# Miniprotein binders against q9f7q9, part 7

Target 1, 364 residues: q9f7q9
Amino acid sequence: MSKKIYIGAMTGTSHDAIDISFLSIGTKIHLEYFHSIKFPKSLRLKVKKLIENNESSLSDLGTINKEIGFLFSKSINEAIGFSKIKKSSIECVAISGQTIRHEINKRFPFSMQIGDPNIVAKETGLLVVSDFRNMHIALGGEGAPLVPEFHNQLFYKARNPRIILNIGGISNYSFVKNRNDIWGTDVGPGNAILDAYCSDFLQIPFDKNGAIAAKGKVDHIELGRLLQNNFFKRKCPKSTGKELFNIKILSKKFLKKKAEDILCTLVEFSAKSIINSIHKNGHNNCDIVICGGGAHNKYLVKRISEMASNDIVLSSDLGHDVFAIESMAFAWMGYKRVSNEALIVQTSSKNVKGLLGSITKSKL

## First folded at step 21 (miniprotein)

Design cc6
Fold by ESMFold2, last read:
Structure cc6 (fold): chain B 364 residues (1-364), chain A 84 residues (1-84)
Amino acid sequence: as target 1 above (364 residues)
Amino acid sequence: MSIKVTFETDDRKTLWEIYYEVWWLALYMGYDVIITITGDELVVYVTLPSEEEAEKFYKELLEIAKELGAKVEVKVDGKTVRVE
């Protein structure tokens, strides 16, 4: 009974997986069990269409919100059963939901996640923590990335400033220097456009290890055009999503080129986006620790290393669970919320503290 | 036809390399897998409609184990069919 478990459940770096991490938290954070399942195809297509069209009937939106809630519930209950961890040991489950819109640079900024936490609370019987992003926004933050404080928790080392670079669909990094403060930002595309091209044009899930990209040549004209996006001109902290970085930003002429040149150019786009941000923020004099799914794209990592003035280390080489870090972050934020401990919110001015996450439970 | 493939290695980095390879394969073949990691074990669970599809899939998983230097056990409907 002494060991308390915190669950983090999220849609991963793509709509194709739900990742569930079970943490114990004491002197150190330990991943007790990790469970990953495929996002059902029919529901993934509904979500993709919702995001791409930015349109839905209210009834369809309400229905999809329930369907995602049941998907999280079923996945969490399955994970508990497979884990052999006693349900009575579980203090909470934190859910990411499924982001369908993230709009910050406007008069009424918002981030919208679907996946009804009431369904999850009822179907699991657990205390649910959800919607970390909208309190972050309400306190003056960007609502993303959420991981910088968790990166501090995992990677802080006295007199050893570090960049923690997460390469998901969108890339973000944390500058880890101060034990009791944070710095982080989204920087641009990671795998989002690469994976979309592979799926839509090559009928493969992604370019394994960047092997196709490695055979290509960069289209410097298209690369230059892509890097002119206004997102790269904005001051940090900033946030973005797949609504900005998707296949539709590629020119029609570019899409007629051979696949290896397209993928090679998109790798350069991600790598340049990352390194340009690190340089612009003056973070050149420390190591970069790479995590997230993109850490396994060998060609992308090679290109980042060749452009960087920084030394590159994979988080796996430091003993960390590279694909689980984001779901672990949600579990850890759930822990913070049920412990009534504030998290730090980075703003465009002074950082503030607040209680992130809404609590939902079906029982007293 | 229920397939359970257990990979075992003493190196967490290798388990995540297996995770990456297995996900690529499962997504490419269109299979709804469950992948779990506990300690030094990665387990793949899937239900497939035929013995032919089951054998095709776990043979690919055996190749992943060979390439990455992991121990592997394959069970089909609870019966062990391969240990390497």
Scores: ipSAE 0.845, ipTM 0.950, lowest interface PAE 0.6, mean pLDDT 90
Fold by ESMFold2, fold request of step 22:
Structure cc6 (fold): chain B 364 residues (1-364), chain A 84 residues (1-84)
Amino acid sequence: as target 1 above (364 residues)
Amino acid sequence: MSIKVTFETDDRKTLWEIYYEVWWLALYMGYDVIITITGDELVVYVTLPSEEEAEKFYKELLEIAKELGAKVEVKVDGKTVRVE
C-alpha cells in the first residue's frame, strides 16, 4: 500500500522557477519529492510585461491563460514521471496559478491568477485544486499571504512564540503563537525588485549572496522616497504583489547610479520594510525564523539581523526545506480542501474558517 | 547529450545551498535544467548540444560539490564519467 500523496505546484518563486512538492501527510508533514524547472523565458517575459504594464488585449490574455495551464500540466506530468511515485497514490494537485493582479483595498476586491485548471485536470487526469485566494477574499480576507496556517503546522511550539519570515518576491511573515489561530501579513518587497534589476540591467539572474550589494552604499534619498509608498501606511493584515513592487517604481536618476549602490539601496529597502513591520506590530520579543529564497541572500540576511532587536535563525539551520515551503503549503491546502477541512482566514476583524480552493475534475 | 549530476549530502542546509548555486549557474548559462530532490539526493538533469558544453557545465557542478562538501556523480548519456 502506497502513501497518499498531495502535490503542490507553484510559480512566482524568488528564482523564476516552477516548484512542485509531493507531500505525505500523517502525524507530521513529509516532503517525499521536490521538482524544480525553469519558467520558460518567453512566457516569463510576457507575464512580467503584463504585470508591470497592467494592459493586454482580451485575446492575448486568453491565450496566455491557456499557455500557463499547459506549462503547469507539462511540469506536473514530468514531475510524476521523474518521482517514480505511483500516479494512483496521488490524491490531488493544488496549483497556485500565476498571479497577474492583486487588488484588495477597493469596493470589489479581487486577485487574478492565470493558468487554466481545466487544462491541468484534462492533461494530468488528476483532481485539481486551484484559486485559493478569491475565496479567502470573499470571506473577508486579503487573499494573501496564504501560508500562516501552514507555518503554524510546521513551527508551532507551546510557550514559544516566533516569527516566520518568508522572503520571496514579496516578503510576508506569520506570528506563530496560538496552535488554533493565525496571524500573518505581507510586509513589502523581498527579492522581486532586486532580481528584476539584475536581469534587466546586469544580465545576471540575481545577485548571488548579495555580493554586489555588499560593495555599495545606500542612496538615502531614493530609499526615503521608496519607503513613502502608501502600502506601508496600511493596517495589518495587508497584502501586495509585483504589480506594486517592480522595477517601474525606481526613478530614472537612481537607475543611472552604480549597480552596487542600486542593489545596496534595494536590499536596505527590503530589510527596512520587514523590520519596520515587525516593530510596528509589537513582535520584537521573539525569534525570527527566515525562509524562502531570500534566506540565501547573505547580505540581505546580514542587514535584517543588524536592524533587528530579535534573534535570527535560518529555517535551513533548523533542518527545514527552505525553498520548498511555499509549494508544500499549496500541497497541504489541497489536502485540506479534498478532506473538506476548513482553513483559517484572517480578516481585519475576527478570523473565520472556510473551504479554500476550487475543485476541477475532467472525469469521474 | 543527456547529463545527470547527482549530489548527495545528509545535511538539509547544504542540500538547499547546492540548489541555490545550481539555479544561479543554470540561469546564468541559459540552460533548461530539471532539479529534483529525493531524500538526501539532489539531481540535475539537462540536455546540451555538444560534449564541449556538457563538460563545461558538469565541471562547474563538480566545483559546487567540492566547495560545499557533497558527494557527486556525473553521468553523460547514461555512462558514469566522474564520481567524487
Scores: ipSAE 0.846, ipTM 0.952, lowest interface PAE 0.5, mean pLDDT 91
Fold by ESMFold2, last read:
Parts: structure tokens; C-alpha cells; sequence
Structure cc6 (fold): chain B 364 residues (1-364), chain A 84 residues (1-84)
């Protein structure tokens, strides 16, 4: 029995990891191996500074682009070795890159990922698929979220429309109704600001189960101010990133509050932004399936459930690989690209199809 | 000190709960872990500078296994030191 393997490698997870999924794709999509490593601290801090300050020399930008390329390469080669999967079985590796800027609502929209695919192709010896977002944008899409078609593939059920809510650093959801079409949008913050606050101010990686947040009180003045962001006024589909939703949007007065009140307010901000989007889009009358790291934040899930008219189900309760879905999506998109199969690009008007992802190969 | 901790359960929800707990712990302690999932197994790999740090870390991983109901095996420098 010979299996073809497709690798998806991504960053920007809710816990600052590099996640790598190995898929086989036959009658079913199967996760053969999952590999997760910590994003190196020094490089993570460089990336965080770059995103939050929106400032760098060209030389420093060029250098970090190479450093991220080597990081992906090293991580992928390590994953191959640990998996004991034959390298000859691997058809491609799809990489997310590390997003440092995402600017869509403007005359010349763009998304910028660092992580040089030429380095990855050379260092792994594999066919690399990268830069899914900029072709998505060129075709009139938002460049994010990229997961809606993969969500459709995994979660479509006849006569059972459902929401697939991914709570990562940024929250996004797919409305899964039509087998042959997609609908999806970024919503707003997920864990990004919560985790940044925990790391920067509490010296913990994140608020496990939302236990600290659960003890706090909502600051309704700050919540009201945060919800006035122009992003929430935009029509769907829309996209955003950590460049918009980071610690810098919090007022200095608010940051002097007790940690539990800050985290409680930030949970409310994420929950309210999610439910407001679902309500605004008329998707109140179907189940919500929760994926991503936020599915394990019990307090956040509780707040979402209490605000929702929808029934809530965890994707893990449906037997899905909750934390791997995004890296699996990249592997699947790599498969689609090397198979010369178009993906659906959602636009503000008519959906279109296109070949997403650039192919880089160091040798014949 | 090379540590390999293998969690085993046939419940994919439990595997991902272990993943969540292990990542929080590793990040909190500042350890560079590798976490892998194949079939019913989640494996944690880490190299730590001392026997004291190694024992401190894998004892916390044993508690995670107990709380979540997973089978667990701990190897230190290739030698099995716990099976529960």
C-alpha cells in the first residue's frame, strides 16, 4: 500500500507554536502525523516587535525573512525524521509563512508573510507551495480566512447548515451549507490579545481554561470603546490580523486594572465580536462547531454559549483533530495546488475560482 | 537528560486536551518541547540540563495523564522510569 503525503506547516497558532500536519488523501482525509514545536523565543520577540511597531530597516526585514525560512526548513526536516515517513512519499510541503502585515481595505491591498520559500525548497529538497493569500487577494478576495473550503470538505452535512468557528489568535467562521460553494469571514480577536496580556504582564503563557478571567468583572467602558473599531462596521467577507488586534489598542487606564478584570473584559470582547458577527450575517439558526485553541478556554466558550441563540458543539466531540485543522488545511491546499485544482475565492460579490499558492522547487 | 513521555488514549478529544495542558506547562517552564501525535499516541520530547529538572517536569506530565485518564510511559535517556 503506497500513500502520497502532503505536509502543511504553519505559524500564528494561539500558543506560538509551529504546527506541522502530514496528510494522506484518498477516499478520506487522514492525519497521519502531527508535529508541534515552540517558536524560538528570540525570533518570536523579533516578529512580535515587527508586527506591533510596523517598523524595520530593509536589511533587518531581509534577514528575518531568511531566519523564518530556515526555521520552517529545520522544523519540517525534524518532523519528517520523527514521523519515520519516507521522504520519497512526500508530494509537497505547503507553508503559511509568518504573517507580519495584512492590509486589505485600501487601493492596493496586500498581505505580507515572511519565510523565504526558496530556503525551504533548498533545505528540504521538497516541492514547496507558499503565498496562498496574495493570489486570493489578486482574485478579489480578502486573503483570509483560507480555511472555509477545507471546513466545507470536513464538515458538510446534507440538510444541516452549520457554523465552523475557529478561535485562534484571530477568530474566523465558515457557514457550511452548500457542498459546492463557500462562505467565510474573519470576525475579530480570538486569543491574540488575551495571550499577549498573559505573557507580557502575568508571565504565564495564557489564561488556562479562562480561570483568571472568570473571577473578573467586565469594564464596560473599555469594552464599548474596543467594539467601536471600524473593522466591526465592515461588510463580510472581511479579514484582519494581529496588526489590528494587539496590546497597543488597550488604553493605559485600562491596563492599570486588576488582571482578572482585564482578562474578563478581553474574553467579553472576543465573545461579543463573534456573536455580533453571526447575528449580523443572519446565521443565528444553526449549530456552532468550535475549533482551534479557544475551544479549550472554558470561560470563553461559556460566554459565547450564553450570548448565542445557537447550540454549541466542540469539533473534538465530533471526532476531529481540533488543534490540527489549520495546518491540515495548508496541507490540503498544497495537495490542491500540485494537483492543478482550483479553490473557491469568496469576494464581496460573486465567488470565483483560482489556483492558490506559488510553487517553488530547487531541482528537477 | 533526554525525556520522552508517551501518552496513550483511544479518545481523540483527550489527546488534544493533553496537547493543551502540555503546551501550557512547557511554555510556563520555558522548555523547548517537541509534541507529536500519531494514531492514539501523543509523545513529548525534551532535553533538560539536570536530573532534578527532568524529574520535576515528567512528574507534572504524569499528573496530567492521571487527571485526563491516559496511559503514560516515561523514558529518561532511553530508560523506562515510569509506566502508569
Amino acid sequence: as target 1 above (364 residues)
Amino acid sequence: MSIKVTFETDDRKTLWEIYYEVWWLALYMGYDVIITITGDELVVYVTLPSEEEAEKFYKELLEIAKELGAKVEVKVDGKTVRVE
Scores: ipSAE 0.835, ipTM 0.949, lowest interface PAE 0.6, mean pLDDT 91
Fold by OpenDDE base, last read:
Structure cc6 (fold): chain B 364 residues (1-364), chain A 84 residues (1-84)
Amino acid sequence: as target 1 above (364 residues)
Amino acid sequence: MSIKVTFETDDRKTLWEIYYEVWWLALYMGYDVIITITGDELVVYVTLPSEEEAEKFYKELLEIAKELGAKVEVKVDGKTVRVE
């Protein structure tokens, strides 16, 4: 029998790429193929402007939703071509869409992802699963993080509790102690403020290996101010986005410092936010597995390691590509949805179970 | 008109950046393009119905080259029309 393949296509808060994972799911989860497609600059700039302004015409919003759907469809078809996997073996495509707004602290909480699943379904000819976050919210969750249950499935090891730390634009972690207890939270800043500073002030996409930051000194005044953010006072589990952790939260006085000192302080802000969250939740007695784009910031990883009393490894040291984990999680959530298997939703009171994601299909 | 645009850079990462920008541009404009990467060169082939459409397309490619710091040569019907 041909292996059943589940695709996950994900774009992060950075909108730098669409990550596409092809999973086979049997007794083990196996990454059959991974592809990353750069987010086109013109479209990235439109999305960036939309997020930053929090304003659009209905016409412009409608248009960009179609453009992102088209981008996802073409990216998935390209990845299928490169993978040499037969399209007939693909059971579904799960898409994150592009998050443009995440507002959970309202009477009517929502998370808005653009990327028309109808275009994706039509252009790929595949069953599409989308809109995971709004069902997570409807079930009493915060729409994020979506990955804790997947982290448990992928990284569970008997008698070896682990933290699975994803350092994306926002940092999140899952606590993986046993198969039945699923726990995860957003932590705070990841690399988003670092990369924004590099882009906006240094005209570079990111601080490679954290090499600039490693030469700097921490501004303890600004660090202390940043760590007073009301988000850190909230009980876990909790969610956040770039709406709370972006370059606009930095003081004008701080932004006048040397680039090395700014980046050093921002690395320290991410590292301390992570360690403080782990300690606050009583999870400080287990190994830390790091994944996401921030795993390549050697200085950030070093600072986390120096603050932690625990062994730190990259997910790559365990045979799992650091970039693939989030798109793999979407592929797995796609599998769960098409199999009519409920996911665990963490709420403020009790965990609940429900089907996550909407199904879109253009043909039988 | 037959258009051939050649991008040159010693950075393979930059070649792939050019690939994705050209690929998206072509899709957005509704053009069927062939993109090839060989060594330090990325070559774009397209056939367009008019000189005006050709010029519109290759001007966008010249901007991509400029933004990414690649050398670019544009040929229309086998004749070099731009080198930047």
Scores: ipSAE 0.303, ipTM 0.712, lowest interface PAE 1.1, mean pLDDT 92

Design cc6
Fold by OpenDDE base, fold request of step 22:
Structure cc6 (fold): chain B 364 residues (1-364), chain A 84 residues (1-84)
Amino acid sequence: as target 1 above (364 residues)
Amino acid sequence: MSIKVTFETDDRKTLWEIYYEVWWLALYMGYDVIITITGDELVVYVTLPSEEEAEKFYKELLEIAKELGAKVEVKVDGKTVRVE
């Protein structure tokens, strides 16, 4: 029998990519194929404007939602073509969409992901699973992080508690101790501010290996100001978006410093945010496994290692695909949804279970 | 010109290091690349307008392969032009 394939497609949290993972799910979760494509610059700029500015017309929002839907459709169909996997073997496509808002501290909490699943379903001819975050919120969660249960599936080791630290645009970690229970939180900034500074001021994609940051000095005044963000005062578990942690939060005075000092300070901001969160939650006495785009920022990893009391490894050192874990998590959540298997939703009280994601089909 | 660069290594960790380096390079040069990983292979696909740009790009990829200890094959318009 042909292996059942589950696709997860997400907009990258770093490097302006769309990541697409093809999973087989049996006794083991296996990444059969990974496909990454560049996010179109024109559409990236439109999305950036939506995230950083609360200024968009309903028509613009509606248009961009369709454009992202077509982008996902094109990317998924292309990935299927390159994979040589038969379309008949694909059970579903789970999409992250593009997050443009994550507002959970409101009377009506919401998380907005754009990318029309109807277009994706029509153009791919596949069953699409979408809108995971709003069901997570409806069940009493914060809509993020969504990955803790998947991290538990990949990284659980009896008698060896682990932190699975995802360093994307925003950093989150899961505390993997119990096989049948989850814990996870957003911690603060990842690479988003670093990459934005590199793009906007240095005309480079990102600080490769953190090599520029490694030459700099920390601005303790700006670092102290950044660490006073009200997000850090909230109890864990908690969630955030790039709208809280973007280049606009930096002071004009700080932005006049040397590039190396700016990047060094921003690395320190991410590293301290991570370590402070781990310590605040009493999780500082276990191994840290790092994944996501930030795992290859050697200077960021070094700073985390120097502040941590425990061993740090990359997920790749454990045989897990460092850049694919988030898109794999969507594929796995797609599998759970089409199998009618409930996910654990972390709440402010007792964890609950529910089906996450909306199903969209254009055909039987 | 259609460029296909295949990296091969027995260490999957190295494929992700290659992935990271290739993404930086492609974004820096402004190229629209596809990067795929299957088994022990990472493949880069790109279309470039000239042989000169193709050669410049794949030479940078050859240096990445050399630095990270991966085997590399370069195909231009379906023809193998380098194997290292």
Scores: ipSAE 0.888, ipTM 0.963, lowest interface PAE 0.3, mean pLDDT 94
Fold by ESMFold2, last read:
Structure cc6 (fold): chain B 364 residues (1-364), chain A 84 residues (1-84)
Amino acid sequence: as target 1 above (364 residues)
Amino acid sequence: MSIKVTFETDDRKTLWEIYYEVWWLALYMGYDVIITITGDELVVYVTLPSEEEAEKFYKELLEIAKELGAKVEVKVDGKTVRVE
């Protein structure tokens, strides 16, 4: 009896990494192998320009789409080789692609990920599952976050409602209560502005453990201004990205302050965004399980804990693979798609079910 | 020089703390690392141009293992140079 393996590959992590998870799925979900590599700098710069420029040529878009496809392919083939997992055991590869646009509040909403799945299918010889977000949108959803049903799968416990708080570049949470239904939303910034400030102004990757932030003092005027963003007034479910929560939203006067005060204020902004959302949605009477890269920012976790009426636990303290959860979610969604099992799509009204992900093969 | 550093611990929390520390260090130093996790092992692979850079890097990784209480093995060009 051969063990079936499902691969999830994703980019856009706060560590500028490509994360690849290999799952086995039975009565329990098990992470068999995890592989993480740096997104190549030269290609990252091309993607950054494509995202930030008002206009780009269609030829440039087409070329970069192929380059990202080859990057995923090369990374996946490398991971298979290092894992010593037999390729014949691999049922599919689910890829996130690289998001370059996410435009929802409009007549024809869309989300655009690049990384040509035809290249990945041809170069790996595997069945590829891609583009989970646009079917989610077509069914009336936001296209993000995609993790709430996977959080349900991992964290559901009868008569024990839980909040699963994922602190990535953008923070999102799931309210896990009903085994056969989901609730989730983006809530605001996580690490995105913190990490951008550290990189752009301090020439360090990020504020390790929040040590610099912990020495600062909150600028309550700037904090108040940041919290006035209209995103916080929107009805859940909602989605956002780094286009809304980036360095450019910080006032010029604030940026002249000490680094520790800037980082302290940005930690407070993330923490208040999270806790205010949990309170507004009436989810005060359950534990918060923290996951994602931000779970390791000790100062941020401390601030969340001090603001919360909820008990706080780290997902790592529960034995979960905190940095791998998102790539594991893609592997799991790939599994659902190749098994012809529908996923739940949360909408502003009634939740619906649909088959998320497009299947691409190069051969029979 | 091909460097392979293997961390071993049976605590999943510690494994992911090592991951966090290693990424910070690799990004700070500008090194293109491969990090893998299988079972109780986290492995760091990197190729560096000199013995001096290799020793500088794996000494930092040894300190991470000491701080977090993990077993560690360092191989340079396939030769074991440290076990702690």
Scores: ipSAE 0.852, ipTM 0.955, lowest interface PAE 0.5, mean pLDDT 90
Fold by OpenDDE base, last read:
Structure cc6 (fold): chain B 364 residues (1-364), chain A 84 residues (1-84)
Amino acid sequence: as target 1 above (364 residues)
Amino acid sequence: MSIKVTFETDDRKTLWEIYYEVWWLALYMGYDVIITITGDELVVYVTLPSEEEAEKFYKELLEIAKELGAKVEVKVDGKTVRVE
C-alpha cells in the first residue's frame, strides 16, 4: 500500500515563509518532503498592518482572509507538484493560518488565524484541518503552545527528562518527562524583535549567526526595563504573541545606541527570559534541545548555554529537523483529527482531552 | 531564467545550515525563492530576469556550498552550468 501522507502548512515563523511538511506516520514519524516558499512582500505588508493596528475595516479583514487562503492553496499545490508525491496518497492538509490576534487575558479569550480553509479545500481538492487554537481555548487552554504533545512523540526518552525549546518569533518550551502527560509554555521573546530591528534599521533580514550582537555590549538599564514586563509575572503555563514582544516596546533612548549594543541587549533579553522561565518552573536539571529559527543564532544559543546548568543540543543532533518541527506538528495534529484521536489540552487546572481543528471539505 | 541549485551532503545538519544561509541571502537580495529538502538534498528554485542576476545569485550559493563542505550543482533553464 502507498504511504499515507499528512501535510502541515504554517506561517508566522522567523523568516517570513510558508513552511510545508509532508509526513508519513507509522511506527515512526518521518518527514518525507519539506518545502519553504517566501511570503509575498505585498501581502506581508497588509498582514503587518492588521497586526500593528488596533482598527481595521471589516472589508480589509475579509479580503486579506481570502488572499491568505489563496496563498496557502497555491503554496500547497506547488509543494505537491515538487514533491512528486501522488495527490491520492494525501489524507489531509492541516493549516496554521496567519495569526493576527492572540487575546487570551479577556473575559472572552480568542485567537484569530486568517486564511480561508474553504479556498484551501476547493483549490487543493483535499480535506483541510484548521482553527486548532480556538478549540484549544474552548476546552480551557490558552490556544498556545500547540506543540507539547508532538514534542513528547518525537523527543520522549525514558529516564531522561528534556526541555524542547522552540525559538521562533516568540520562544516556547515543552517539558518532556512523561509520555502520556504534557507540559508547555510560552516564555517570552524569541527572534521577532531582533529581526524587526535588522529589517527596519539595518536593512538586513536578520543578524546571521548573531554575529553583530556578539560584538556588542548589554544595556543593563533597558534590559532591566524589558524584564519588568507583566507577562513575566504571570504563572506558567501561559501564552503570548508578537503584540507584547515587538519593536515598539523598545525605548527611543535605547534605539539611539549602536546596532551591536542593541542586538546584544535583545539577545540577552531572549536568553534571560528563557532561562528565568525554566528556573521558575523547576525544570533546570534536564537537557535542553533547541529548535526553530533562533537555533541558528549562534550567539543566542551561546548565551543560553552559558546561563544554563545543563548541556544544550540542537534538535538536528537528535535527528529532528530544526525548521520543520512546527509544520510537522500541524501535519501530525491533522492526522490526529482525521483519525478522530483526541489531543491533550493543557489548562490552568487539570489537563483535558478533545478533538482539535475544524474539518473543511469541498468534495467527498 | 529558471535557476535550480542542488546541494548534497551526507550530514543532515549541514542541509539546515545551508537552508539558513540561503534564506538570509534570498531575503537580502529580495528574490522569491522556493527551498526544498528531501533526503540528503536541498534544492533552491528561483526565477530571475537576467543572466547577470542569475550568475550573481548562484555564485553566492557556490560560496555557501564551499564554506559548508557540500556538493553543489547549478542548472539554468535545465542546463547544468556548474558542478562543484
Scores: ipSAE 0.869, ipTM 0.957, lowest interface PAE 0.4, mean pLDDT 93
Fold by OpenDDE base, look of step 21:
Structure cc6 (fold): chain B 364 residues (1-364), chain A 84 residues (1-84)
Amino acid sequence: as target 1 above (364 residues)
Amino acid sequence: MSIKVTFETDDRKTLWEIYYEVWWLALYMGYDVIITITGDELVVYVTLPSEEEAEKFYKELLEIAKELGAKVEVKVDGKTVRVE
């Protein structure tokens, strides 16, 4: 029998890309093919403006939702073509959409992902699974992180508790100790502010290897101010987004510093946010496995290592691709949804179970 | 011109280091790239307007391959132009 393939397609990693993973799921989860395509600059800038300004007309919001839907469709169809995988072997496509707003601390909590699944279903001719975060919220979760159960599936080792630290635009970690007990939280900024500073002020995509930051000095005044953010006072598990951790939170006085000092301070902010979260939750006596684009920021990894008493490894040292983990998680969540298997949702009181994601089909 | 650069290495970790370097370069140069990973191969796809820009870009990729110890093949419009 041909292998069943599950596709996960996502945006919002530390790099300006759409990442697409093709998984086979049996006794093992295997990445059969990975495809990453550059996110169009014009559309990226529109999305950035929406996130940072929190304003749009209904017309503009409706339009960009369709534009992102077509972008996902094009990218997925292209990935299928390049993969040489038969379309008949593909069971579903799970999409993250593009997060433009995440507001949990309100009477009516929501997470807004754009990218019309109807366009994706029509243009690909595949079953599409979408809108994972809002079902997670409806079940009493915060809509993030979505990956803790997937991290447990990939990284569980008996008698070896692990932190799986994903450093994307936002950093999150999962505590993987028991197979049937999942735990995860967002911890604060990852690369989002670093990359925004590089793009907006240095005209470079990101600080490669953290090499600029490694030459700088920490502004302890700005660092102290940033660490006072009300997000850090909330109990875990908790979620956040780029709307709380973006370039606009930086002081005008701080932005006048040398680039190396700014980047050094921002690396320190991400590193301290991670370490403080681990310590606050009592998870300081286990291995740290790092994944996501921040794993390649050597200076950030160094600062985490210097602040942690724990052994640090990359997910690649365990045979799991650093950049593919998030898109793989969506593919796996797609599998769970089409198989009618409930996912664990962390709530403020107890874990619950439910089906995550909406199914969209254009044909039988 | 259609450029296809294939990197090959027995170390999966090295493929992701190549991925990271190629992404930085492509974003810096403003090029629309596709990067794929299957097995022990990483492939970069890009379309560039001139032979000069094509040559400039794939020379940077050859340096990445050399620095990280990967085999590399460059195809321009389906024709192999470099193997290292």
Scores: ipSAE 0.868, ipTM 0.956, lowest interface PAE 0.4, mean pLDDT 94

